VH-VL binders against Non-structural maintenance of chromosomes element 1 (nse1). Designs and how they scored, part 18

Target 1, 232 residues: Non-structural maintenance of chromosomes element 1 (nse1), of Schizosaccharomyces pombe (q53ek2)
Amino acid sequence: MEKERQDGLSDKHKFILQYIMCRTAGVDNEQVRELVQEQYGETATVEDVINELNNSLHNFDFKIKRVQDQLDGRLTLHFQNLSGDPVSQMATPYPPVQIELMRKIIEWIMKCDDYQYSLTTLQIQKLSRKEMGLAPSVIESHLHTFERDGWLRQREGIWTFTNHALAELDAYLHNEYESNLYECNACREIVIAGYVCDCGYCLHVYCCKHLAHVNCINCNTPWANATVIGRW
Below, E stands for the ipSAE of ESMFold2; O stands for the ipSAE of ESMFold2 at other seeds; V2 stands for 0.75 times the mean of E and O plus 0.25 times the DockQ between their complexes.

## First folded at step 4 (VH-VL)

Design s40 (from c03 with heavy chain A35Y; framework fv_ciduvectamig_arm2; at its last look DockQ between E and O 0.59; V2 from the best seeds 0.00; counts 0 for: pae O 10.6 > 2)
Fold by ESMFold2 at other seeds, look of step 5:
Structure s40 (fold): chain C 232 residues (1-232), chain A 124 residues (1-124), chain B 110 residues (1-110)
Amino acid sequence: as target 1 above (232 residues)
Amino acid sequence: QVQLQQSGPRLVRPSQTLSLTCAISGDSVSSDSAYWSWIRQSPSRGLEWLGRTYYRSKWFNDYAVSVKSRITVNPDTSRNQFTLQLNSVTPEDTALYYCARGYDFWSGYPFDYWGQGTLVTVSS
Amino acid sequence: QSALTQPASVSGSPGQSITISCTGTSSDVGAYNYVSWYQQHPDKAPKVLLYDVSNRPSGVSSRFSGSKSGNTASLTISGLQAEDQADYHCSSYTTSSTLVFGGGTKLTVL
């Protein structure tokens, strides 16, 4: 029934891969679970299918990454190209000045004060004028484009990375901003919404809520007293 | 298909270093969806997880408290392998040693592929 | 002394259901749903049976099921068969990014 391809993947596996690839900003895990069950039966799991896809994709510098939302734990699947410069890949349709603005916004978010890992529209406008000479109306246009394309999100004028951007930028952030990163001690992913204890133990908001303890496992200090990472 | 092939000496003298190697085929030791663990089994303690190495934008190690002062687990990306070094062994370290893969999409990090096992005896 | 407590042995007759418990603490089994079960026949490596408390990998019989309440996880084998005679191990990840196993349970099929 299924024809073997040169990569050893079935036609059903390739259908699932195409579904994920077509949704460049990420796809909800539950939507993929429904497709997997439809194609393979009710006992089939997303985990098995994605693992099989990734085993085939490994040799081509691609992967599918499952990202857990740092606040509510919802899972999304993201197709990634592991070769090349992630910022240039994200910004291929953009003019050079807009690419440079994206690099600057990444820098400003990663180096912002008070563990905020986010910037207000006004902060971006002021920094852009100071460091790039850009007018506020130009910034508003560029931020709208970044939001539309799924790279940044905002809430009441407070801007930060989307889960899609975090997945795509993972290597870049580690290479360029390692000293500015927090990583979750539960899942080892980058934290832009979470808690860091005085002892250095760090968790996403969701990972912390998922724990049975109200206190840090490393030093027994209440999480209520920890430094908050991000604005959420 | 992922396969793990172990190699290393089966007899080690007390106070020496136990060294084992696990060769990986069908996956990469630098896969950021995998964890590469060493587990041992003895009649007195059953299965005992010793430690792991894994890549998540950089290399990490986690080690069991019981062996943390004596253990090193290292990747070898050029040979697609990972190694166990357990220093200052005693007869209590006599066990059947396994390497195993854990995987990210399997919450709870189940060990879905295991090496064939190496019985290591620590004796004079 | 294993970090997770399992009964040393359990027995049952063909066709019966049996349950094996795995008790830990609020820093492992009770912390979150990262509990796995392994079946081990003599002279073989363990084989994963369940993960995430209750999920079965491809190729594992639906006779195997799992649950968790508080600090205790349970493996249930329904319709017991002779080939189910084996050792059964539970494991859990911990809040310190380590992993612990239970002491193992020998299942005897009468």
Scores: ipSAE 0.006, ipTM 0.552, lowest interface PAE 10.6, mean pLDDT 85
Fold by ESMFold2, look of step 5:
Structure s40 (fold): chain C 232 residues (1-232), chain A 124 residues (1-124), chain B 110 residues (1-110)
Amino acid sequence: as target 1 above (232 residues)
Amino acid sequence: QVQLQQSGPRLVRPSQTLSLTCAISGDSVSSDSAYWSWIRQSPSRGLEWLGRTYYRSKWFNDYAVSVKSRITVNPDTSRNQFTLQLNSVTPEDTALYYCARGYDFWSGYPFDYWGQGTLVTVSS
Amino acid sequence: QSALTQPASVSGSPGQSITISCTGTSSDVGAYNYVSWYQQHPDKAPKVLLYDVSNRPSGVSSRFSGSKSGNTASLTISGLQAEDQADYHCSSYTTSSTLVFGGGTKLTVL
């Protein structure tokens, strides 16, 4: 086993870090586990390597965050820059109008009616025309770019945040949309796919299934009767 | 490396408040990857988790049902420490008290760093 | 009393394998794979041996292994050594998002 250098990263740690950094939309935890075992041996764990990386990265305002998918629980690792404005950083290659559109889409998703935390293409087109004067063809082009770059995902014309976007925007959403935001009572992460009980107790779809709660632990109301968050 | 250093009185009279402090080095009490717990141990009860504090965009607490009416666990960001306050103690609260760091809620990752322990005796 | 049941003591000779059980309910050990095991030497804080039933942190010997069936988790120590003489504790998360421990098992190496 190769010893880690004092106050620095070994060549193997740097290789793992670069592997994660190069995959901007996130990397599957199991793929990183296989790589860690190749580099450090069968007894090495992702958790230990990532913890060691994060101890070094903290000095530079970076970290690697493990994100659980809200529907199926799949774990991915995401490299984050903790300094500066997250929206400006995620939109750095974009023209100013496209950056403003991204800020508006974030607002519209967070403030949408009926706990949907998602918008149809038509809704985005209507709001963009009304609030920004943008033509439908311009919106379609910009949405295509946001999907390509891993910021938004869609299913049959229904758009919402990717797991990558949620990881990058975590602090921004907490600061700017605290009153519109639901957090999972099991894992404390933001909920855009889940359930909320009338009493306010909230769980991700996966957390609810994983914990096998039949009824809300806070008020004993069946989860079958809870308000659904998101369209999933 | 992470180290937890406990301090506080070792003798407490019945009906008083037990107060212990856990100072953290090598990590932050506001780390979004950690949970900060108090655990006690006695020959008759074994290990008993009492409660925790942790930061995930804001501060949260969870407490064991058996002590929920009497316990407070508070962070102190400026001193990078957290405290246990257990009110209205009785001789049944005599135990060896530990602070501990828990890691990663969803993996069930256990308490990987522990304080040195403080034996607290509740007696007249 | 503890929420999880462990034998009070177990003994074995050097080189032997021993198993320590930890029995809970469908609301803790039986509900999830959030079972951990700790080793505690006299006058020392507990040290984690296993988490998530069978996962071993870096630096823990492969002689320690874990398994679970139904409401019972097991810690197996193979190739027993003198330094394994210690107390062993299990823990589990519950469906109420709390943590419970077993009563502990004293391992004596003869």
Scores: ipSAE 0.012, ipTM 0.575, lowest interface PAE 8.8, mean pLDDT 85
Fold by ESMFold2-Fast, scan of step 4:
Structure s40 (fold): chain C 232 residues (1-232), chain A 124 residues (1-124), chain B 110 residues (1-110)
Amino acid sequence: as target 1 above (232 residues)
Amino acid sequence: QVQLQQSGPRLVRPSQTLSLTCAISGDSVSSDSAYWSWIRQSPSRGLEWLGRTYYRSKWFNDYAVSVKSRITVNPDTSRNQFTLQLNSVTPEDTALYYCARGYDFWSGYPFDYWGQGTLVTVSS
Amino acid sequence: QSALTQPASVSGSPGQSITISCTGTSSDVGAYNYVSWYQQHPDKAPKVLLYDVSNRPSGVSSRFSGSKSGNTASLTISGLQAEDQADYHCSSYTTSSTLVFGGGTKLTVL
């Protein structure tokens, strides 16, 4: 550890960085653990390697972010560009109209009524036609591209952010939509699937299950009475 | 590579403001990867976490309830440092003060880098 | 919010095992698996020894292990060595999004 820090980033660190960078939808933490143990031995940890990478990457406005799935707690690692507007980083793969549609979808998800943080396919079609004049086939094509590229996920016609999108958009969402955001009291990350108690105490679905508490730990009110955030 | 260097007065009179600075090298105070904390240590109270500042797209602060009414932890992005200001000090505030980095990739907010420590005496 | 409770001192001989407890409440140690342990040698800043109850940073000996049951976390040091003589501090995240420390335990290696 000491010698590794003195020598800077090793070729093994660069290999792990490249592995993560090339997977735009994120990399399973367990897959990276296997690579770390293969490269450095069984006592090496993902956390230490990523800490060392991030200390170097931050000089270039880059970061590897760990995201915990809000429903099942699965950990994934995401390469993130901290410089500029994250939505504008899509300029290379997407035409301007498609970038504008993504900005609008982000807005519509964030400003959703009843803490839903999601849109139906029908809602996206109606809003895209009303606000941008897009044809249904164009909207459908762009949605499939966003899903393929790991920005949005869909379950039974309900669309919301992927873990990759949440990592990449974190700063953008805090800057543009602060008044529309909830943060988990356990892990301090943005909540789009969770519960908020009347006292203001908020948890992801997984954080609530992991704590195994039937009642809010802050005010002792049953979680069954809490406001549900998201659709899952 | 990350180093925290503390500075500030070592003697403060009762009722005055205790002010310390933590200069950061090898990382940015506005890093999305970090939480920047002040922790003090005294024989009578042990280690006490006082508060933290951190950046997402705006600055956030969290403070220990015992000092919340008297404490401010402020970043300075131009000098790449953060400061502790503790108002209305009493002899009970005499302690060894540390700044520390918490790394957001590690759950539970453990501190991976610490400053050298500054012994502050509150005495008339 | 109360600080975490640790024994003031523990002692052991080289080669033996010792355990240090850290007892909190349902609002800190009992709430989350977010307990850290720090080792502090005289006139030095604390150094992270364990995080998330039982995880070791690179370079920390496997002789150091952690566990948690209910409101109590424990640090166990096996194969005790002279250089283990130090102060040991536990910490935990709280339901108020703050951090608390234990009172510290002085380990004497006889």
Scores: ipSAE 0.449, ipTM 0.777, lowest interface PAE 3.6, mean pLDDT 86
ESMFold2 (binder alone), look of step 5: mean pLDDT 92; pTM 0.939

Design s43 (from c03 with light chain A31G Y34F T95Y S97D; framework fv_ciduvectamig_arm2)
Fold by ESMFold2-Fast, scan of step 4:
Formats: sequence, structure tokens, C-alpha cells
Structure s43 (fold): chain C 232 residues (1-232), chain A 124 residues (1-124), chain B 110 residues (1-110)
Amino acid sequence: as target 1 above (232 residues)
Amino acid sequence: QVQLQQSGPRLVRPSQTLSLTCAISGDSVSSDSAAWSWIRQSPSRGLEWLGRTYYRSKWFNDYAVSVKSRITVNPDTSRNQFTLQLNSVTPEDTALYYCARGYDFWSGYPFDYWGQGTLVTVSS
Amino acid sequence: QSALTQPASVSGSPGQSITISCTGTSSDVGGYNFVSWYQQHPDKAPKVLLYDVSNRPSGVSSRFSGSKSGNTASLTISGLQAEDQADYHCSSYTYSDTLVFGGGTKLTVL
């Protein structure tokens, strides 16, 4: 394996970094594994290359963050800017009204009192019209852009954060919405798809399945009786 | 690439604080894919996990119940290291102490790199 | 006094298979699929052999395999070699989000 240069990164490291940076929705860990093996040989590992990249990137307040999907456990890699407000990082590519709509959508998702951490298209249309005076066609256009840029995902008209958005917004959500957050007791990441037991013990859907236990590990109450977080 | 290098006093008197440092190279102590643990080994008790520190959006610490009231595991991001402080030591704390990295800790990959070990004797 | 129970010793001859058990409770081994196995040669730090019951890290021989049934996890070493002579330790995650180890098993290759 080509070692990191003191004055910067090798061309092979820069290629892998560029590959990850160009994919705003994140990159499958298995795709990066294939690239790493092609560049450095069959015994090379993703974690070694990402560690080497992060050692260099840390000096500039950047890193590559690994995210595990809350439903199926798939690993994805995301390029993250640590220095700025993540919502304000959207300011340069988006008009002010579009930035403000994203701030509002984040607020509406987080302050959802029904444990859903999601909004229907109709809810977004209604709230955007009443609180911002936006036309339906403008709202639809902005939602399409948010989905395309990897900030929101939609399934059958139900909208919530992507893994990329959760990675980018992590510090922001903790600072602004701490009282509205659930954190997984196994992995310590934010929960928008999971279960919360009456005792307060909380797990992602995948974490609950992966740990292979039927009952809450804290109070021994069946997970079948837990409150479902998210809509999936 | 990851290496853990331990340092600290090898002799500690009963009732004092045992302090060890683990210097990290090849990874960052604030890496959100890692957790940094202290583990000790003695002939009578075998391997015993003591505690860990890790960064996910903020710093977390987890400690074994047996030592929770007297242990602190602290990161130092400026020196890229983490420390063990164990208060009110007794001769039963005599052991070989290791620091270790748990990579992808939350995925159940507990310890892939270990320090060299430090034999600490607690005696008067 | 270890949290997980392992036999103190096991022995075999080159080419044979041996199995080491690790028994806990429903609050650790039985409650999770987070069991790891470590190999330790004299005067060396432990080295991870298996994690998540049966997964092998890169560079670990396919001769090492793992399984779990109820509260007992097992490490099997096939095609036993002289270099396998070492201490073997199991570990598991617990209900309190802590880690516990077994007492260790000394493998002698005769």
C-alpha cells in the first residue's frame, strides 16, 4: 500500500477521496472496497484507506463518516464538513427561500409528536403554504431537488432524512433539537427508524434485529410491545 | 498502520490513583468508527474490560460495574491519546494493563489493535 | 470468577480438530450475536480471531470457525498446527452495554 505523503495524499488516495466526495447521497462501502482492492491489492482494507484519508482531512475540519442504515444495516461512506453549520452549507447552492424551506422541513420532522419523524407530501404542502406562502408547484420543485441532492428520501409520499442528511445534520440536530431526539442504545446514533421501550431503552430496527433478542434488554418487556419510531 | 503505545508508572501504592496513557498513531482518538478501551489481565481474574471512551457527536464513556465508582477514561484530542485513571487502588488492582481499539465497535468488532501492555504492581 | 465460563485447558495433535466452549447467560452470550474470540501467545497482546460469533477478520485462517447455540458460543480449530498453541479468550456484549471475558483456555498441541 502507498503510504500518505507528508505534504499531502497519494494519487491513489486522491482518486478514492474524489470518488466519495462526488457522491452526495453516499457511497456503498462494498463499492469502495472494490476500488481499494483495485488500487492497492486484494489484502487492502477500506478502513485503512479511510483512516489515512481522515488523518489528512482532519487538519481541514473534514472527514469521511461511515453510516449504517437503520433498517437494513448497509454501510455507506459520506464526506462531511465539520467546521460549518450544515444547513448554512446549503446556502451557496440554493436560493434563500429554498434554504428556509429546508430549515422548516427539518423543524417539522423533528417536532413531530407522533414518533413518526417523517411528513407526507400533503403535510409538507399544507405547512409550506401556510407558514411560507409558497405555491404548490414551487414546493414540489424544491422537494424534488432535496431528494435528488440526497437530503430527503421519499417512499409512497412519505418524506424523511437520508443517511447523508443525518450525517451532515448530526451536530445541528443535537444542538437545536436535543429534547426531540432518540439515540440508539447500541450504536449511539440518532434514531428515526426503530423502537423505544416504555423504560426508555431505544434501538434502531437493524440494531434490534442484529442483537437477536426478543425482549428489551433493560426491562425484559417484549419489543413487540414497544413504541415504533418512524414510518417505513 | 494503527499503533498504540502505553506509558505510565509501574508501581502504585494502595489508596493512590493508577494513571496510564495510551498514545495513538494511524487513527484519531475522535474517530467516530472507533472506541478506545482499557483492559487488564491477571492470573486470578483473566481478562477484564474496564471502560472505554468514544466520539459519536459528543464524547461517551462506558465503564464496567466493578470499577465504575473509581474509574475515568479520558480522551485528549490535542495529543491524540487517551488515559486511564483508577482511584483508591488495592493490591487486587495488580495486573497487566492494555489499551485497545474497538473498530466498528457498534457492529460488534470489539478489539483489533492492542497496546504493548503495562504491568502495574500495587504494593506498599 | 470470570463472567463467561471456558474450560481451563484443551489439547490435540496436529491435523485434528478441537472445540472450545464459552458459556454465559441470556444477558450476554445468549442475548446477543456479539461474541468475539482472541488468540494470545505468551508475552503478547491478544489478537482477534473471530467477531460477531463467526466472522473472520482479514488474515485469519479459515481453519478457525465459530458458532453459538443458546447461551454457549464455540470456537473450532480444524487442521490443528503447532503455531495454534496459545491461550484462547471469548468475550461478549452485555445488557448494560459493557464487555465481559471468559477465563481463557490454554490449548496444547502435542
Scores: ipSAE 0.000, ipTM 0.483, lowest interface PAE 14.2, mean pLDDT 84

Design s45 (from c03 with light chain Y32F D52E S96D; framework fv_ciduvectamig_arm2)
Fold by ESMFold2-Fast, scan of step 4:
Structure s45 (fold): chain C 232 residues (1-232), chain A 124 residues (1-124), chain B 110 residues (1-110)
Amino acid sequence: as target 1 above (232 residues)
Amino acid sequence: QVQLQQSGPRLVRPSQTLSLTCAISGDSVSSDSAAWSWIRQSPSRGLEWLGRTYYRSKWFNDYAVSVKSRITVNPDTSRNQFTLQLNSVTPEDTALYYCARGYDFWSGYPFDYWGQGTLVTVSS
Amino acid sequence: QSALTQPASVSGSPGQSITISCTGTSSDVGAFNYVSWYQQHPDKAPKVLLYEVSNRPSGVSSRFSGSKSGNTASLTISGLQAEDQADYHCSSYTTDSTLVFGGGTKLTVL
């Protein structure tokens, strides 16, 4: 039987919190569900434990944020610092030039032509050299660091935000890039992988899978004709 | 644990504003994994969803067409609560009013926690 | 009337299976696989039984199952028990980012 701690959290809550905090790139909801059931029994829910943790964390400007993957709908949990500038928080261990490169990459992704919300390795190298005068080896080193630290993901030379980066940057992107953002009409989250109909109706790839119809619900145009957002 | 506790006047005169408050414990009204709704129930209309408020990077409100012109659902982050204001009430607004929590990561996600309900009578 | 159509009442005997329908339009039930079902006992708030047509929350008996075809969703209760006597409500997300409920069905176990 556990009594209430002076800080208001049980040892079991602290174990779950530490598990999430130690995984800086995020953790699968299903992994946390298994831990919650081990600690609190089979009827215990991740949602209730996370809500209890967030009540305590809010006093310190921290929270655990749930993120739904835009392609497959997989739910992940991310420990988030709500204080200060998100880009500076992400880049606290980085030299100033590397922080500036991250700010530039965010800008280039957000202002990308043709709804791509991504950059090729070649595009990043060319833009970084032109706008910041960085050597190719320095650019490559910084990109590997951003990927290793979970801020950017790369597939076949195509770079974009991780779910962790989207969680951390959400408020920043709305504040700085509102005119460059699409929001999903189903879940209201930022879209970097999805479809936008000519009528403006927009859905994540995963949210689109929940439609029973193959046509846009607003204008009845086939989704096969919609503009693709992102590269996946 | 999440708990929703309702308060507000149980008797409202026709043409006045119906005002109810839902106090939240065990979660934050600004939680970006939650949406906060008002739902009413009457024998003639059954359950009727009225509206919701929720925080993503900014506040959003969605309202049922039937009440959209006279309803406001407002969050209060300092008191961790949200309120219903329904203007120009008529006897047809007499109902049992519930506040409830849902989640937007699962669009259409069910209401997993409900307030105790407040029976509001609209009568002179 | 309610936006979604449910039968006003249904009855069954213990051990029997019973099905409750919920019919909407192409703008709600037919548009999304976001149909939820709620159980309500007298003088209590509704409790969620199913969400996303057929998913059951932790603690909900496997005797409760859901399906959808076109504009009609269905709740099936197998192995009917006395404690299943309650009101059952369906709800659906709409193309306008709103929510609608059915009129409710009173289940009597006799």
Scores: ipSAE 0.035, ipTM 0.621, lowest interface PAE 8.3, mean pLDDT 85

